# VHH binders against IgGFc-binding protein (FCGBP), part 5

Target 1, 184 residues: IgGFc-binding protein (FCGBP), of Homo sapiens (Human) (q9y6r7r2070to2253)
Amino acid sequence: AECQAWGDPHYVTLDGHRFNFQGTCEYLLSAPCHGPPLGAENFTVTVANEHRGSQAVSYTRSVTLQIYNHSLTLSARWPRKLQVDGVFVTLPFQLDSLLHAHLSGADVVVTTTSGLSLAFDGDSFVRLRVPAAYAGSLCGLCGNYNQDPADDLKAVGGKPAGWQVGGAQGCGECVSKPCPSPCT
Key: E = the ipSAE of ESMFold2; O = the ipSAE of OpenDDE; V2 = 0.75 times the mean of E and O plus 0.25 times the DockQ between their complexes.

## First folded at step 1 (VHH)

Design k3 (framework vhh_3k1k_2)
Fold by ESMFold2-Fast, scan of step 1:
Structure k3 (fold): chain B 184 residues (1-184), chain A 120 residues (1-120)
Amino acid sequence: as target 1 above (184 residues)
Amino acid sequence: QVQLVESGGALVQPGGSLRLSCAASGFTFDDYAMRWYRQAPGKEREWVAGISWSSGSISYEDSVKGRFTISRDDARNTVYLQMNSLKPEDTAVYYCAKDIYESGYYFDYWGQGTQVTVSS
């Protein structure tokens, strides 16, 4: 199943639930809640959002995948490039037999051998594909992947802002509605 | 099996300080973000602070910013919450959780919590 965050930003969870959220902090996009299922990789995906001209909406500034004790960052500030542990790498990139990163059109695509995939177009479109082995085990803005879209945000009281995980350095004042103030 | 054991709670006077600890086991601690939550009598459990697996990202609930500091020691599988300038409103049971908010409906916290009481 695929989770998407796109535009200003629109979210589609792994269970197909659609919502909009205009927070300007860093948020958990997806991670296993209780550790990964047997045979599956452990990972954490976070997204950092910002305003671009209009204070009424936010946009994806960067997306970070933490896996295999490495941090991989994709950012709108450097389209078509990938940082691994804070250092730019040449694409295509291979991390042993575990992970491959390559360019596909405008997207930088990161894939693991088990089928986990993260793509970012360097502007606003994030796509996360998660193997069926993770069904029911996930948390974050992408939902719990239990085939029931109605319960995707219940772990944080129905509020997407409950998934905030980043520091306040990227957070901005929101002066337009329906934008939350400052990072909620 | 995930186990989280909180400690360090005590009775303190307003303006006092405490350091809470959370000892983690049963998962690869270095791979996970860690969070602190609290629950006051008659109120819902609320998020207090969070720290990413690398310590590169740290965040706080608005009412504790500037007073509380979250940190982690990966060599000891422990996350800490340093609480300064304590107020009566900080009185609560404090819970530790790995990289997610645990609600009473869908998820249970794995720690038993540690009681912090701020009163004269």
Scores: ipSAE 0.000, ipTM 0.124, lowest interface PAE 16.7, mean pLDDT 71

Design k4 (framework vhh_3k1k_2; at its last look DockQ between E and O 0.01; V2 from the best seeds 0.00; counts 0 for: pae E 14.1 > 2, placed apart)
Fold by OpenDDE, look of step 2:
Structure k4 (fold): chain B 184 residues (1-184), chain A 119 residues (1-119)
Amino acid sequence: as target 1 above (184 residues)
Amino acid sequence: QVQLVESGGALVQPGGSLRLSCAASGFTFSSYSMRWYRQAPGKEREWVAGISSSGSYTSYEDSVKGRFTISRDDARNTVYLQMNSLKPEDTAVYYCATFDYWSGEGDYWGQGTQVTVSS
């Protein structure tokens, strides 16, 4: 299944639930909530959002994949670049036999042997593909992956802001209306 | 108390069929996705199949696609694994699992049922 985030920003969960969320902090996009299924790698994907030109809207600034004890960061600050453990690497990039990263048009695409794939266009479009083995084990903005789109945000009471995992000081503050959902 | 009890495991010849059952109790069965795992001798436990809470979605590990079918009967609080065209490499202890992502308890497992495929 694939989860998408784009624009200011729009989200489509792994189960196909659509929602908008204008948070400006760092949020969990997807991870096994209570450990990965047996035989599957643990991972976390987080997104950092920011305002662009208006307090009313935000955009994904960066996306970070943590897997295999490494941190892979894609950012609008560095389009078509990949940072691994804080260091820029040459693309295509290979991490042993576990992970491959390459350019595809505007996208940097990170793919694991197990079938996990993360793509970022260097602007705002994030795509996360997750293997079926994770079905029913995930949480975050991408939902729980149980093929019920109605309960994708249930864990946070229908409030995507509940998936905040970090952010700069004051990232949740609303300066002027219209305010993002977390500020209202 | 969550209980999962697998049954139906047996010795069968290659090409044979088995139907495993997992009887669930101690939770609202219809609200939870169910999964099957298997563990072969000397190998790690691996995911085999999953079915959504509503039953509308099923998924399978690549090696069992087209051969295995997962289904559920909410009235009986039971999840099934129909296994056709069995191969020796399907030999394993098969486990039923549910994931309680609301309470934070993680996965619940049964004791497993032995499936042996041998000529």
Scores: ipSAE 0.006, ipTM 0.275, lowest interface PAE 9.8, mean pLDDT 88
Fold by ESMFold2, look of step 2:
Structure k4 (fold): chain B 184 residues (1-184), chain A 119 residues (1-119)
Amino acid sequence: as target 1 above (184 residues)
Amino acid sequence: QVQLVESGGALVQPGGSLRLSCAASGFTFSSYSMRWYRQAPGKEREWVAGISSSGSYTSYEDSVKGRFTISRDDARNTVYLQMNSLKPEDTAVYYCATFDYWSGEGDYWGQGTQVTVSS
């Protein structure tokens, strides 16, 4: 299944639940909540969002995958590049038999032996594909991956901001009348 | 029952260093992301730093990046904030917090510890 964040931003969870969320903090996109299922690798995906003009909307500035004791970061500040453990690497990149990263058009695509795939277009469009082995084990903005879209935000009371892992105080979603709708 | 207890706040001169600690109990600490916040007099509470449940991802508010370091010790159920090169504008009550994404009740908070930076 695939979780997406695009535009200003629109989200689609691993279970197909759609919502908009314009926070500008750092958020948990997906991770196994109490460890991965037997035989599956642990991981954490986080996003950092920003305003780019209008205070009514935000965009994904960067996305970070933590897996295999490594940190891989993709960012709009350096499109078509990848940092591994804080160091820029040459693409295509191969980390032993664990993962591979390559360019596909504007996207940097990271694929792992565990079956995860992460893509970022260097602007605001993040895609995370998660194999079926993780079903029922995940939390974050991408939902719990139980094939029921109705409960994907239940752990945070329907409030996506509950997945904040960083960001300045007051970096939340704009809720005032001057803010335009995300899709206008 | 969840408890978070901050300690290590003190009066320190500009340019000095402090390490804050937050001892946690009443939950499975290794499963939770932890955060530090601060609130100066007359200002809104602001986020300072965060650390993922695995400890492998950290993030910082821009004004403290390069000066503050968040870390965790899961064996002691404790999160730390190492604060170097302290400035008068760092004067605040510092709070640790956690996500309670299973209950949907939001973050749990400590009582805070006072940090004062003055000549």
Scores: ipSAE 0.000, ipTM 0.167, lowest interface PAE 14.1, mean pLDDT 78
Fold by ESMFold2-Fast, scan of step 1:
Structure k4 (fold): chain B 184 residues (1-184), chain A 119 residues (1-119)
Amino acid sequence: as target 1 above (184 residues)
Amino acid sequence: QVQLVESGGALVQPGGSLRLSCAASGFTFSSYSMRWYRQAPGKEREWVAGISSSGSYTSYEDSVKGRFTISRDDARNTVYLQMNSLKPEDTAVYYCATFDYWSGEGDYWGQGTQVTVSS
């Protein structure tokens, strides 16, 4: 299944639910709610949003995948580049036999041996592919992946903002301004 | 087994248009992203355009953006490249190739079709 976030941004969950959300903070895009299913890898994907000129809409600033005790970040500030643990790497990139990253047109695509994949075009389009093994175990803006689109935001009462992480420190308004750190 | 056959290459004048086709066989075409590449004499092969397996996402190299359009017809197992406002710099052998967007695997290539843009 595939979850998408694109434009200003529009979301399509793993169960196919469509919604729009103009948050400017950092949000949980997808992660296992209570740890991964037996035999599956643990991971966390977060997306950070910002305003670009207009205060009425937000755009993706960066997307981060945490897996295998590493942090991989894709940013609109540095399109077609990948940071691993805060350091830029050359593409294509491999982390042992666990993970590969490569360029696909405008996109940087990160894939794992478990079948988890993340792509970002450096501007506005984030795509996340999650293996069927995670069905029913996920939380975040991408939904719970239980093949019922009606309940994808149930855990936060239907409010996408409920998936905010990192407090105000992750908000677009605070990226270039002093904000409390850490924030809850 | 897997076969990709490009066609449509020709000699055209600057400002002209041309449509390239790539007919695929031997694999589940609708499951693969497809790409067009080109190679000019004495230059490296470069990516030109790509289209996702669903057809919902397309991408282009900067020098062709706005002039070229990639599309696909899964009922005919064919990917197309519509080339408008052709320039002498577009002269190259054009190749189609499979690409599994998510795995980064594929690398099935056609034999290419020659496009020459000359006055």
Scores: ipSAE 0.005, ipTM 0.295, lowest interface PAE 10.3, mean pLDDT 76
ESMFold2 (binder alone), look of step 2: mean pLDDT 85; pTM 0.862

Design k5 (framework vhh_3k1k_2; at its last look DockQ between E and O 0.01; V2 from the best seeds 0.00; counts 0 for: pae E 15.7 > 2, placed apart)
Fold by OpenDDE, look of step 2:
Formats: sequence, structure tokens, C-alpha cells
Structure k5 (fold): chain B 184 residues (1-184), chain A 120 residues (1-120)
Amino acid sequence: as target 1 above (184 residues)
Amino acid sequence: QVQLVESGGALVQPGGSLRLSCAASGFPFSTYAMRWYRQAPGKEREWVAGISGSGDSTSYEDSVKGRFTISRDDARNTVYLQMNSLKPEDTAVYYCAAGYEHYLSEYDYWGQGTQVTVSS
């Protein structure tokens, strides 16, 4: 299944639930919150959102994949670039036989042999494909992946902001009022 | 109704220049990334250039780097592709797209294209 985030920003969960969220902090996009299924890799994907020229909307500034004891970061600040453990690497990039990263048009695509795939276009569009093995084991903005879109945000009481995992000081504050609703 | 209308395509000689325009309507232009694609006869459509919704970032296919420049005018709801030092291999129908590069989703909007022919 695929989870998407794009624009200012719109989300489509792994189960197909659609919602908008204008948070400006760092949020959990997806992870096995109760541990990965047997035989599956643990991973964490987080997104950092920011305002761009307006307090009315936010955009995904960066997305980070933590996997295999490495941190892979894609950022709108550096389109078509990949940082591994904070260092820019040349694309295509290969991490042993486990992970491959390459350019596909505007996208940097990170793919594991197990079928996990993360793509970022260098602007705001994130695509996360997750193997079926993770069904029912995930949480975050991408939902729980249990084939029920109605409960995708249930763990946070329907408030995506509940998935905040970090952010710069003052993130989430609305500087210019009136402030839009963080969840629509 | 969403509409993207490309213009500026023409026949030019190698080494020539063209400026393509894409006029957009029917959606909040400034919130969308804009991209140019091209499709040569018998080939798959390929990404050429992109510009972020904010305009802060641009990106280019390797073969056009240094020759093509993408820009946008949000006041006019228009995205441009300045093409310099054109080569025969640049011959294609050029398409304007709104949204993001992902396999022709419902979130992407496309124009009808404009023909660019580079030939001596």
C-alpha cells in the first residue's frame, strides 16, 4: 500500500483515508509502533513541515527514513539530494544489498529489498510504499494499515497533531492570526 | 474546470532558443508544483524540469541542465520553460503538468502539449 503527502499538505493514508493537516513540527509519518512483524525490518519515517511564505499553510520540508541503523534524509532544501547519516551521498546509492536510492525524474527514491519505498520530489510530495507484511502493525500519519480507513487516526483521537515527535522551538505556533485549523 | 494550456512550440534550428508557456486555471496555482514533460515519437514521456509551489526550488533532467530554465509567475498563473541551445534530441511534444511526479494520478493535471521540433 502507499501513503501520500503533498501540497499544503494533504494526506492519504495507507488505507486510503484522506485528510489535511497544517502542522509545522516534526511528525511521525509511519512506523511499526508496537514492533515490526516477525521477519520485517523496523523503520521510522518522519516528516518535518514548515510554513512557506504564509502562515495559512504548511508544506513538508523534509522526510527522514530511519532504517538499518541509518538515517536517510530528503529535503526540499536540497532537491534531488540524499543525506545518509547527515552526509550527502552520490546517487545512485547502495547500502549493502538492503537498500538502494536513485533519482527518478524529480524524485529521490529509496527502496529496500523487502519492498519499502520512500520517494520525495524535493518540494512537498512524499510517497511511502509499505509491504503488506506490515498490515495492522503501523501507526503515524499514514495510519494503521488495517484496511479500515475509518480508524486511521483513532490512535490520536482524530487529531494528526498527536503524531508530533519533534520540531523546532516554537513550531506549531500561529504567528499570524487568524490561524487556520491545523486539521481539516 | 482545471485547464493547462501550453504554447510556444515551434520549429527551430539546432542551437536555437524557444520559450514555452503554460497558462493554468481552475486550481490554486501557487500551491502546486509545476513541471514540464516531453514525449518524443516512439518514446515514453519523460520528466524535463520542475519548480516547487513556492518557487524556491527548481530541478532539471540531466540532459537539459544548463540549457533549460523553468520559472513561474503566480500572478499570471503561468509556468515557463526557457529552452536554449536546442538540440535535435530535444524534439518532442512538451507537456505542462500541475502537481507532482507520480504515475499519472488524479492529482496531476496535464495540458495537451505543444510541439517542439529542432531540425536543420
Scores: ipSAE 0.000, ipTM 0.242, lowest interface PAE 12.2, mean pLDDT 88
Fold by ESMFold2, look of step 2:
Structure k5 (fold): chain B 184 residues (1-184), chain A 120 residues (1-120)
Amino acid sequence: as target 1 above (184 residues)
Amino acid sequence: QVQLVESGGALVQPGGSLRLSCAASGFPFSTYAMRWYRQAPGKEREWVAGISGSGDSTSYEDSVKGRFTISRDDARNTVYLQMNSLKPEDTAVYYCAAGYEHYLSEYDYWGQGTQVTVSS
């Protein structure tokens, strides 16, 4: 299944739940909450969001995949490029037999041997595909992947801001009202 | 600014029980996952138990499952570890850690540790 974040921003979870969320902190998009299923690789995907002019909406600035003891980052600040462990790499890129990354149109696409696929268009559109082996084990903005869209935000009481994993002090205050400076 | 203070460590006989507390301040406690780790003499620090920010989900290392219980009280900004049926192998310094849920080891805050000794 595929989780998406696009526009300003709209989210569709792995279970098909649709919601909007304009936070400007760093948030957990997806990870296995209590460890991966037997034989599945552990991973973490986070997003960092920002305002672009209007304080009423936000956009995905960057997305980071942590897997295989490496950190891979895609960003709107440098479209069509990839950083691995903080260093720009040449695309197409291969990390042994574990994963590869390539350009597809505007997207940088990272595909792993575990079956994950992460794409970012260098602007605001994130797509995360997760193999069925992870069903029922995931958490984050992309939901728990149990084929029930109604419970995808349950762990945070229906409040996507509960998936905050970082960001500047005070960044969470921007969600419901025009924000003071710290969230920019 | 952030402060985590563990307490409740003591010397106890095998089969006994202890309750550890971790008092937190300086961050919005209810949005953070809380975890306990331990480090035995000459060993690496290991994860013991975790509880989600909402309190709905708990997890335990296999060797303590059924004997240890993690809980949280958001009104008191405190996490507890109830340790029952203690064994000499449980002897360690126990550390409290706070981090956003489901992120392993970035943005975590750590306490100073409390000593638990299980010996006859």
Scores: ipSAE 0.000, ipTM 0.129, lowest interface PAE 15.7, mean pLDDT 78
Fold by ESMFold2-Fast, scan of step 1:
Parts: structure tokens; sequence; C-alpha cells
Structure k5 (fold): chain B 184 residues (1-184), chain A 120 residues (1-120)
């Protein structure tokens, strides 16, 4: 199943629910809520958002994958580059036999042998693919992967502001006040 | 079956008070921000007041600040708007809306509205 975040940003969850969320903090995109399923690897994907010109919308600033005791970061500030534990690496990159990263045009694509895949174009498009083994075990903006897209409220597993992680750095507003619409 | 049902709208004299209620059903109310909007004849719908899902944050449009108070009762799935020192310019249809914090208002659930008229 695939979760996408793109543009200003538009989200499509693992269950196919579509929504817009204009937060400017760092948010949990996806991770196992109560530990990974038997035999599956543990991971955390977070996205950090920012304003670009307009105060009405946010854009993806960076996306970070924490897996195998390593932190992999892709950033709009450094397109076509990958940081592993805070250090830029040469692509293609391989971490043991478990994970590899490579360039695909403008995209940096990170894949694991378990089938987890994360891609970022260095501008605004994030794509996360998660194996079926994680169905029903996930939390975050990508939804709980419960295979029920019929109830829009349940597809995201809670309120988006509740998935904020880290500090308040870069946090925008729109909590009690309505978020301004960009009017397409 | 998602529903928001407003009630409490009435004709009141200037300087009077009125409490609006919005009964919610069909969704996890306690996780949703609740907001009040109003629309006067010939005008656009405007935001009036809001309260976060946790209840810890409230906000108001400048013209109603100090006169209106928003509150919620999660045990009863109800949001309230206490309106004091009412003015003729407060005359409008008042709408209740439910949405996730930081979501665009396009994802909000809306009620049918309740008419408030302030005149002698």
Amino acid sequence: as target 1 above (184 residues)
Amino acid sequence: QVQLVESGGALVQPGGSLRLSCAASGFPFSTYAMRWYRQAPGKEREWVAGISGSGDSTSYEDSVKGRFTISRDDARNTVYLQMNSLKPEDTAVYYCAAGYEHYLSEYDYWGQGTQVTVSS
C-alpha cells in the first residue's frame, strides 16, 4: 500500500483517504503504534513542514526514516542528496544487505529488503510504500492501514495535530482557528 | 451517520444574552475542533469562535471577543456558544462546524444553522 504527500501538501493515506493538512511542525508520517508485527522491522517516518512564501499553506521541508538504528534524511534544501546519521553519503548507498538508496531522476529512493520504500523528489513529493504485513499496526498521518477507506474519520486514526513530534520549532497555527484555504 | 444539530436561536433585544447549542453524533467528537460561524443576509459566512479538541485552546473573531464564550461538553457531545451583550449586528444564521485541527475547512462537517435576531 502507498501513502503520498505532495504539493501544499496533499495527503493520500494507506487506506486511500485524501486530505489536506497545513501544519508546519514535524509530524509522524508512519510508524508501528504498539511495536511491529512478528517478523517485521521497526521503523519511524517523520515529515517536517514549512511555509514557502505564502502563510496559507505548508510544504514538505524534509522527511526522515529511522530504521536499523540509523537516521536517513531527505531535504528540500539539498535535492538529490541523502544524509545518514547527519552525514551526506555518496549515492548509490547501501547499508549492509538490508537497505539501499539510489537516484531515480530527481528522486532519491530508499528501499529495504522487507519491502519498505521511501522516495522524495527534493521539492514536495513524498511517497511511502509499506508491506501488507503492517496492516492494522500503523499510526501517523498515513493512517492506521486498517483497510477501511469508507469512514474518512477513521482512515487517519485520529487528529493530525496529535501526530506532532519533536519541539515546537516551525509550528504554525490553525488549532482552534480555521486554516486559511489557498482557494485552489 | 454524521450529524450536527444547532438549537437555541431566538429573537432577543439588544444587550440581551443567548446560548446556542450544537449536538453532535456519528463521529469521535472529543478528537475534533469545534467552531461557530455566522452568515448575515447579503454577507459571506464568517468564523466567530473555535475550541480545540482538547478544550485547551479557544479563539474568537475580534468583534465578539469578550462578549462570546465557546465551551464543550464531551460527555454529551455538545458544543456551546454563550452570547452576551448582543448587538443588532450579531443578527445572523449561526452554524456549527466540526473539523480536525490544522485541516482545511473543506473537511469540516456542518450543521443546518440556527437563526439569531437581535432587535427590539
Scores: ipSAE 0.013, ipTM 0.444, lowest interface PAE 7.6, mean pLDDT 72
ESMFold2 (binder alone), look of step 2: mean pLDDT 84; pTM 0.848

Design k6 (framework vhh_3k1k_2)
Fold by ESMFold2-Fast, scan of step 1:
Order: sequence, then structure tokens, then C-alpha cells
Structure k6 (fold): chain B 184 residues (1-184), chain A 120 residues (1-120)
Amino acid sequence: as target 1 above (184 residues)
Amino acid sequence: QVQLVESGGALVQPGGSLRLSCAASGFTFSSYGMRWYRQAPGKEREWVAGISYEGSDKSYEDSVKGRFTISRDDARNTVYLQMNSLKPEDTAVYYCARDTYFWSGPLDYWGQGTQVTVSS
């Protein structure tokens, strides 16, 4: 299943729920919240957002994948480049036999042998594909991947929170910053 | 660090009213939804009510709809449960809990509870 974040930014979760979110902190996009399924890889994907001109909307500044004890960062500040553990690498790139990264048009695409895939166009469009083995185990803005879009985001008693159904925008789950609402 | 402290529990006659309070500290209160749960003697803890971090979305267990109202005051880092038309079946220890931030998931912090007894 695929989770998308695009534009100013619009989100589509792994279960197909659509919402908008304008926070400007670093947010958890996806990770196993109670450990990965048996035999599956542990990973964390975070997105850092920023304002670009208008204070009314935010855009993706960077996306970071932590996997195999390595950190891979894609950023709008260096389109078509990839940092691995803080150093730029030449594309196409291969990390052992576990992970491959290459250019596909404007996108930098990172793919693991397990089928996890992350793509970023260096401007606004993030795509995360997660293998079916992770169904029901995930947390973050991409949702819990349990095939029910109604419960993907923060829900009260199993119902969507107000902001998920056209509510006001907030700060979101801040990974690297304390997050006063709204986060500016 | 994170702390939730409930108060307002008391002995009340059937048909009476109570307002419970939950004071939060150690985190950015306005960024989290909050929930109320209750546990009667010999029973498992059950969900009662919840409120989104914005305060605009509220949900209730069917047996309390129309009788209980959840609200929040972010300036005071407090969530409230106004309980009207109390019944003996509402007798329980009431707990507040912090919801997980941007996804459906388990609660990550609980208060110690406040006892509500509805009896003549």
C-alpha cells in the first residue's frame, strides 16, 4: 500500500484516507509502534516541513528513513541527491544487498529487498510504499495500515478527530522539537 | 515527567451531578486528545468519553450519551467530564488518559483515578 504527501501538503494514508496538514515541525510519517511484525524490518520515516513564502501553508523540506542502523535523508535543499549517515552518495547507490537508491526522473527512489520503498521529488511529493506484512502494526501520519481508513489518524473512541474531517490545522506529532500548537 | 491528576469524585445520590477534572503536566497539552475511562469493581476498564486536541470533536460511550459532557481548557491544561443524571451503574473509579497524538493507537499515559459512588 502507498502513502503520499504532496503540495502544501495533502496526505493520503496507507488505507486511503485523505487529509491536509500544515504543521512545520519534524513529524513521524510511519514506523512500527509496537515493534515490527515477526521477520519484518524495523524502520522509521520522518518528514520535516517548512513555510515557503506564505505562512498559511507548509511544504516538505526533507524526509528521513532510518533502517538497517543507517539514516538516509532526502531534501528539497539538495534535489536529486541522497545523504547516507550525513554524507552525500553517488546514485545509483547500494547498501550491502539490503537497500538500493536510484534516480527516476525528478525522484530519488530508495527501495529495500523487503519491498519498502520511499520516493521524493526534491520539491513537494513524498511516496512511501509499505509491504503487506506491516498491516495493522504502523503509527504516524501515514496511518495504521489496517485496511480501515476511518481509524488511520488520531481517533477518539475509534472516531476521527475533528481536524481529520476538515478541522483546524495543528502542530502534529513533533519528533525533534517540542510542539506548541500551532507550530510556527 | 508526564503527569495526569484526576479530582472531583464524590458520593452522590441517583439523579445527581458531578464535574470531574484532570490536570495535566509535563507535555504540550494542546497537542493531545484526552479520554475518560472508568472501572467498576470486578470489571475491566471501559472507555467513557473523548475529546480531540482542538476540542471540536467529542465522542461518548452509548450509555452516557446525553448525560455526560467532555470539555477542555487548554489555558489551564485541564480536561473535564460533566456528569448529569447519575445512575448507580455509573459507580466506578474514573481515569483520564492521554491519547496518542496523530494516529489511532493505545493510550500512553494514565492518571491514578478518582472514585465516583452513586448510592442512596
Scores: ipSAE 0.000, ipTM 0.147, lowest interface PAE 12.4, mean pLDDT 70

Design k7 (framework vhh_3k1k_2)
Fold by ESMFold2-Fast, scan of step 1:
Structure k7 (fold): chain B 184 residues (1-184), chain A 120 residues (1-120)
Amino acid sequence: as target 1 above (184 residues)
Amino acid sequence: QVQLVESGGALVQPGGSLRLSCAASGRTFSEYAMRWYRQAPGKEREWVAGISWSGGSTSYEDSVKGRFTISRDDARNTVYLQMNSLKPEDTAVYYCAADRYYTSYEYDYWGQGTQVTVSS
C-alpha cells in the first residue's frame, strides 16, 4: 500500500483516507507503534514542513527515513541528492545489500530488500510504500494500515498536529521570532 | 460516539468576563481536537477558537485574539473558553465542536449551544 503527501500538502493514507494539513513543524509520517512484526524491519519516517511565501499553506521541506541504525534525508534544499547520517553520498547508493537508493527521473528512490520504499521528487511529492506485513502495526500521518480508513487518525495521538516530533524548534514560527525555549 | 453539552452562558456587562464549559461524554474525548464557534441571529456560524487533541496547540479568530483563551481538562472530559473584555459584538450562541482534524472545518459532533449576551 502507498501513502502520499503532495503539494501544499495533501495526504493519502495507506488505507486511502484523504486529508489536508498545513502544519510547519516536523511530523511522524509512519513508524511501527509497538515495534515491528516479527521478521520485519523497524523504521521511522518523518516529514518537515515549511511555508514558501504564503503563510496560508505549507510545503514539504524534507523527509527522513531512520532504518538499520542510519538516518537518510531527502530535501527540497538539495534536489536529487541523498544525505546518509548527515553526509552526502553518490547515487546509486548501496547499504549492506539491505537498502539501495537511486535516481528515477526527478525522484530519489530508497528501497529495502523487505519491500519498504520511499520516494521524494525534491519539490513536493513524497511517496511511501509499506509491505503488507506491517498491516495494523503503524502509527503516524500515513495511518495504521488496518484496511479501515475511518480510524486512521483516531489512534492515540492520531490528529495531524498530534504527530508533531522534534519540538517547537523545528517549526516555522520559531525561525522568525523568539519562542519560549525548551530548557536546552 | 461523543456527546457535547455546553454551559456557562449568561448576560454580562461590556468589559466583563465569562467562562464557558463544554462537557463531553463518550470514551474517545482525548482523541479529538476541540473547537468553539458562535452564531449571532441572522448570521452564519463563525469559528472562534481551537485546541489540539494534546493541548499543545491553540488558535484563535483575530477578533478574539488576546481576549479569549481556550483550554482543556482531559481528566474531566471538558474544554473551556475563558472570555475577557467582552463586547456587545460577542453576543451569540456559542457551540462546542469535536473535530478529527485540528485545522479542518469538517466536524464529527456539535453541542446544543449556550447563549452569551453582552449588553448594558
Scores: ipSAE 0.000, ipTM 0.126, lowest interface PAE 16.1, mean pLDDT 70

Design k8 (framework vhh_3k1k_2)
Fold by ESMFold2-Fast, scan of step 1:
Structure k8 (fold): chain B 184 residues (1-184), chain A 121 residues (1-121)
Amino acid sequence: as target 1 above (184 residues)
Amino acid sequence: QVQLVESGGALVQPGGSLRLSCAASGFTFSNYWMRWYRQAPGKEREWVAGIKQSGSETSYEDSVKGRFTISRDDARNTVYLQMNSLKPEDTAVYYCAVGEYDYIWGSYDYWGQGTQVTVSS
């Protein structure tokens, strides 16, 4: 299944639900809530948002994937580039045959052998694909991936502001203090 | 109809302990994340702690980590906040909150009336 964040930003969860959220802090996009399923890789994906000219809406500044004891960051400030552990790498990039990163049109695409895929266009469009093995185990803005209609509407399983990470230091261009409340 | 009722607030001396309770009704409690917030005089309301549906994950504001513990009892529809090593800076009205999620309107919180905690000699 695929989770999307696009524009100013609009979100589509792994279960296909749509919502808008105008936070300007760093938020958990997706990670196993309870540790990964047996045999699956552990990972964390976070997104950092900011204002761009208008204070009414926020936009994606960067997205970070933590996996295999490494941190991979994609940023709107450096389109078509990838940082691994804070250092820019040459694309295409391979990490011990476990992870591959390459350019695909405007996107930088990171793919793991476990089937995780993260893409960012360097402007506003983030796409995260998560293998079916993670169904029901995930937390974050992308939802729990449980495919259960009972929580399709008015579910609390991830109030957007409640997924803030990094405390106040994670609030880029935050107009409203304090975080973890949404900043407009 | 959603209702949240906080209790347990009191006047305590620095270094003391208190246990706050929040009794919930009007929704399927076990399916919801529960949160505690506080508001000190002249300050904005701040998030304190949160607990996931199954109690599997908890989260805390940095200033209370190691001193406060959030827990829940789904059989009693109650969330708790155990507060240890209280400081004058912890003086505030403490609120219990549960959020609804609507894809048209976004998140919407239900709040209790709050319970006053005062830490002074």
Scores: ipSAE 0.000, ipTM 0.115, lowest interface PAE 16.4, mean pLDDT 71

Design k9 (framework vhh_3k1k_2)
Fold by ESMFold2-Fast, scan of step 1:
Structure k9 (fold): chain B 184 residues (1-184), chain A 118 residues (1-118)
Amino acid sequence: as target 1 above (184 residues)
Amino acid sequence: QVQLVESGGALVQPGGSLRLSCAASGFTVSDYAMRWYRQAPGKEREWVAGINSGGSSTSYEDSVKGRFTISRDDARNTVYLQMNSLKPEDTAVYYCARVDYEWGYDYWGQGTQVTVSS
């Protein structure tokens, strides 16, 4: 299943629900919140958002994948480039036999051998694909992936602003009410 | 029907500790993100702490980080707020809330009064 964030930004969860959210802090996009399923990788994906001139909308500044004790960062400030543990790498990139990254048009695509995939176009479009093995184990803005046939957004577990993970340090300004913290 | 009942509010001295409880009925707390809010006299209600539906990720307003801890007991269908190193500025009515993403608002309980004063 695929979770998307694009533009100013619009979100589609792993269960296919659509919403808009103009937060300017760092947010948990997806992670196993009860621990990963047996045989599956543990990971954390966060997105950091910012204003670009207008305070009415926010845009994706960066997306970070933490996996295999490494931090991989894609940013609008360095389109078509990848940082691994704070250092730029040449693409295509291979981390052992576990993970590779390559360019696909404007996108930098990071894929694990288990099928987890993260893509960012360096401007506005984030795409996260997770294997079916993670069904029911995830939390964050992408939802809990519980395949709940109930057809409502409670499956995602809460308001978008509630997934703020960086405290006020990552915030330009909170635009959602209620705002979790003053953002300076 | 959704019902949240807060308890544990009291008068405590600065530097003291207090644990608030939120008993939920009509739903399962592990299916929702849960939050604590507070409202001081003459001020707007502010978010204090949050716990995600999985129970493994928590978040806090900057002024309470390191002093407050939100937790959950799924077997008792209850959410807690452990408050340490209390300050006079923590004086407020504390509200437990179920976050309803679909409607963009929370279901709140009646609140419990915490007063920090010598």
Scores: ipSAE 0.000, ipTM 0.111, lowest interface PAE 16.0, mean pLDDT 73

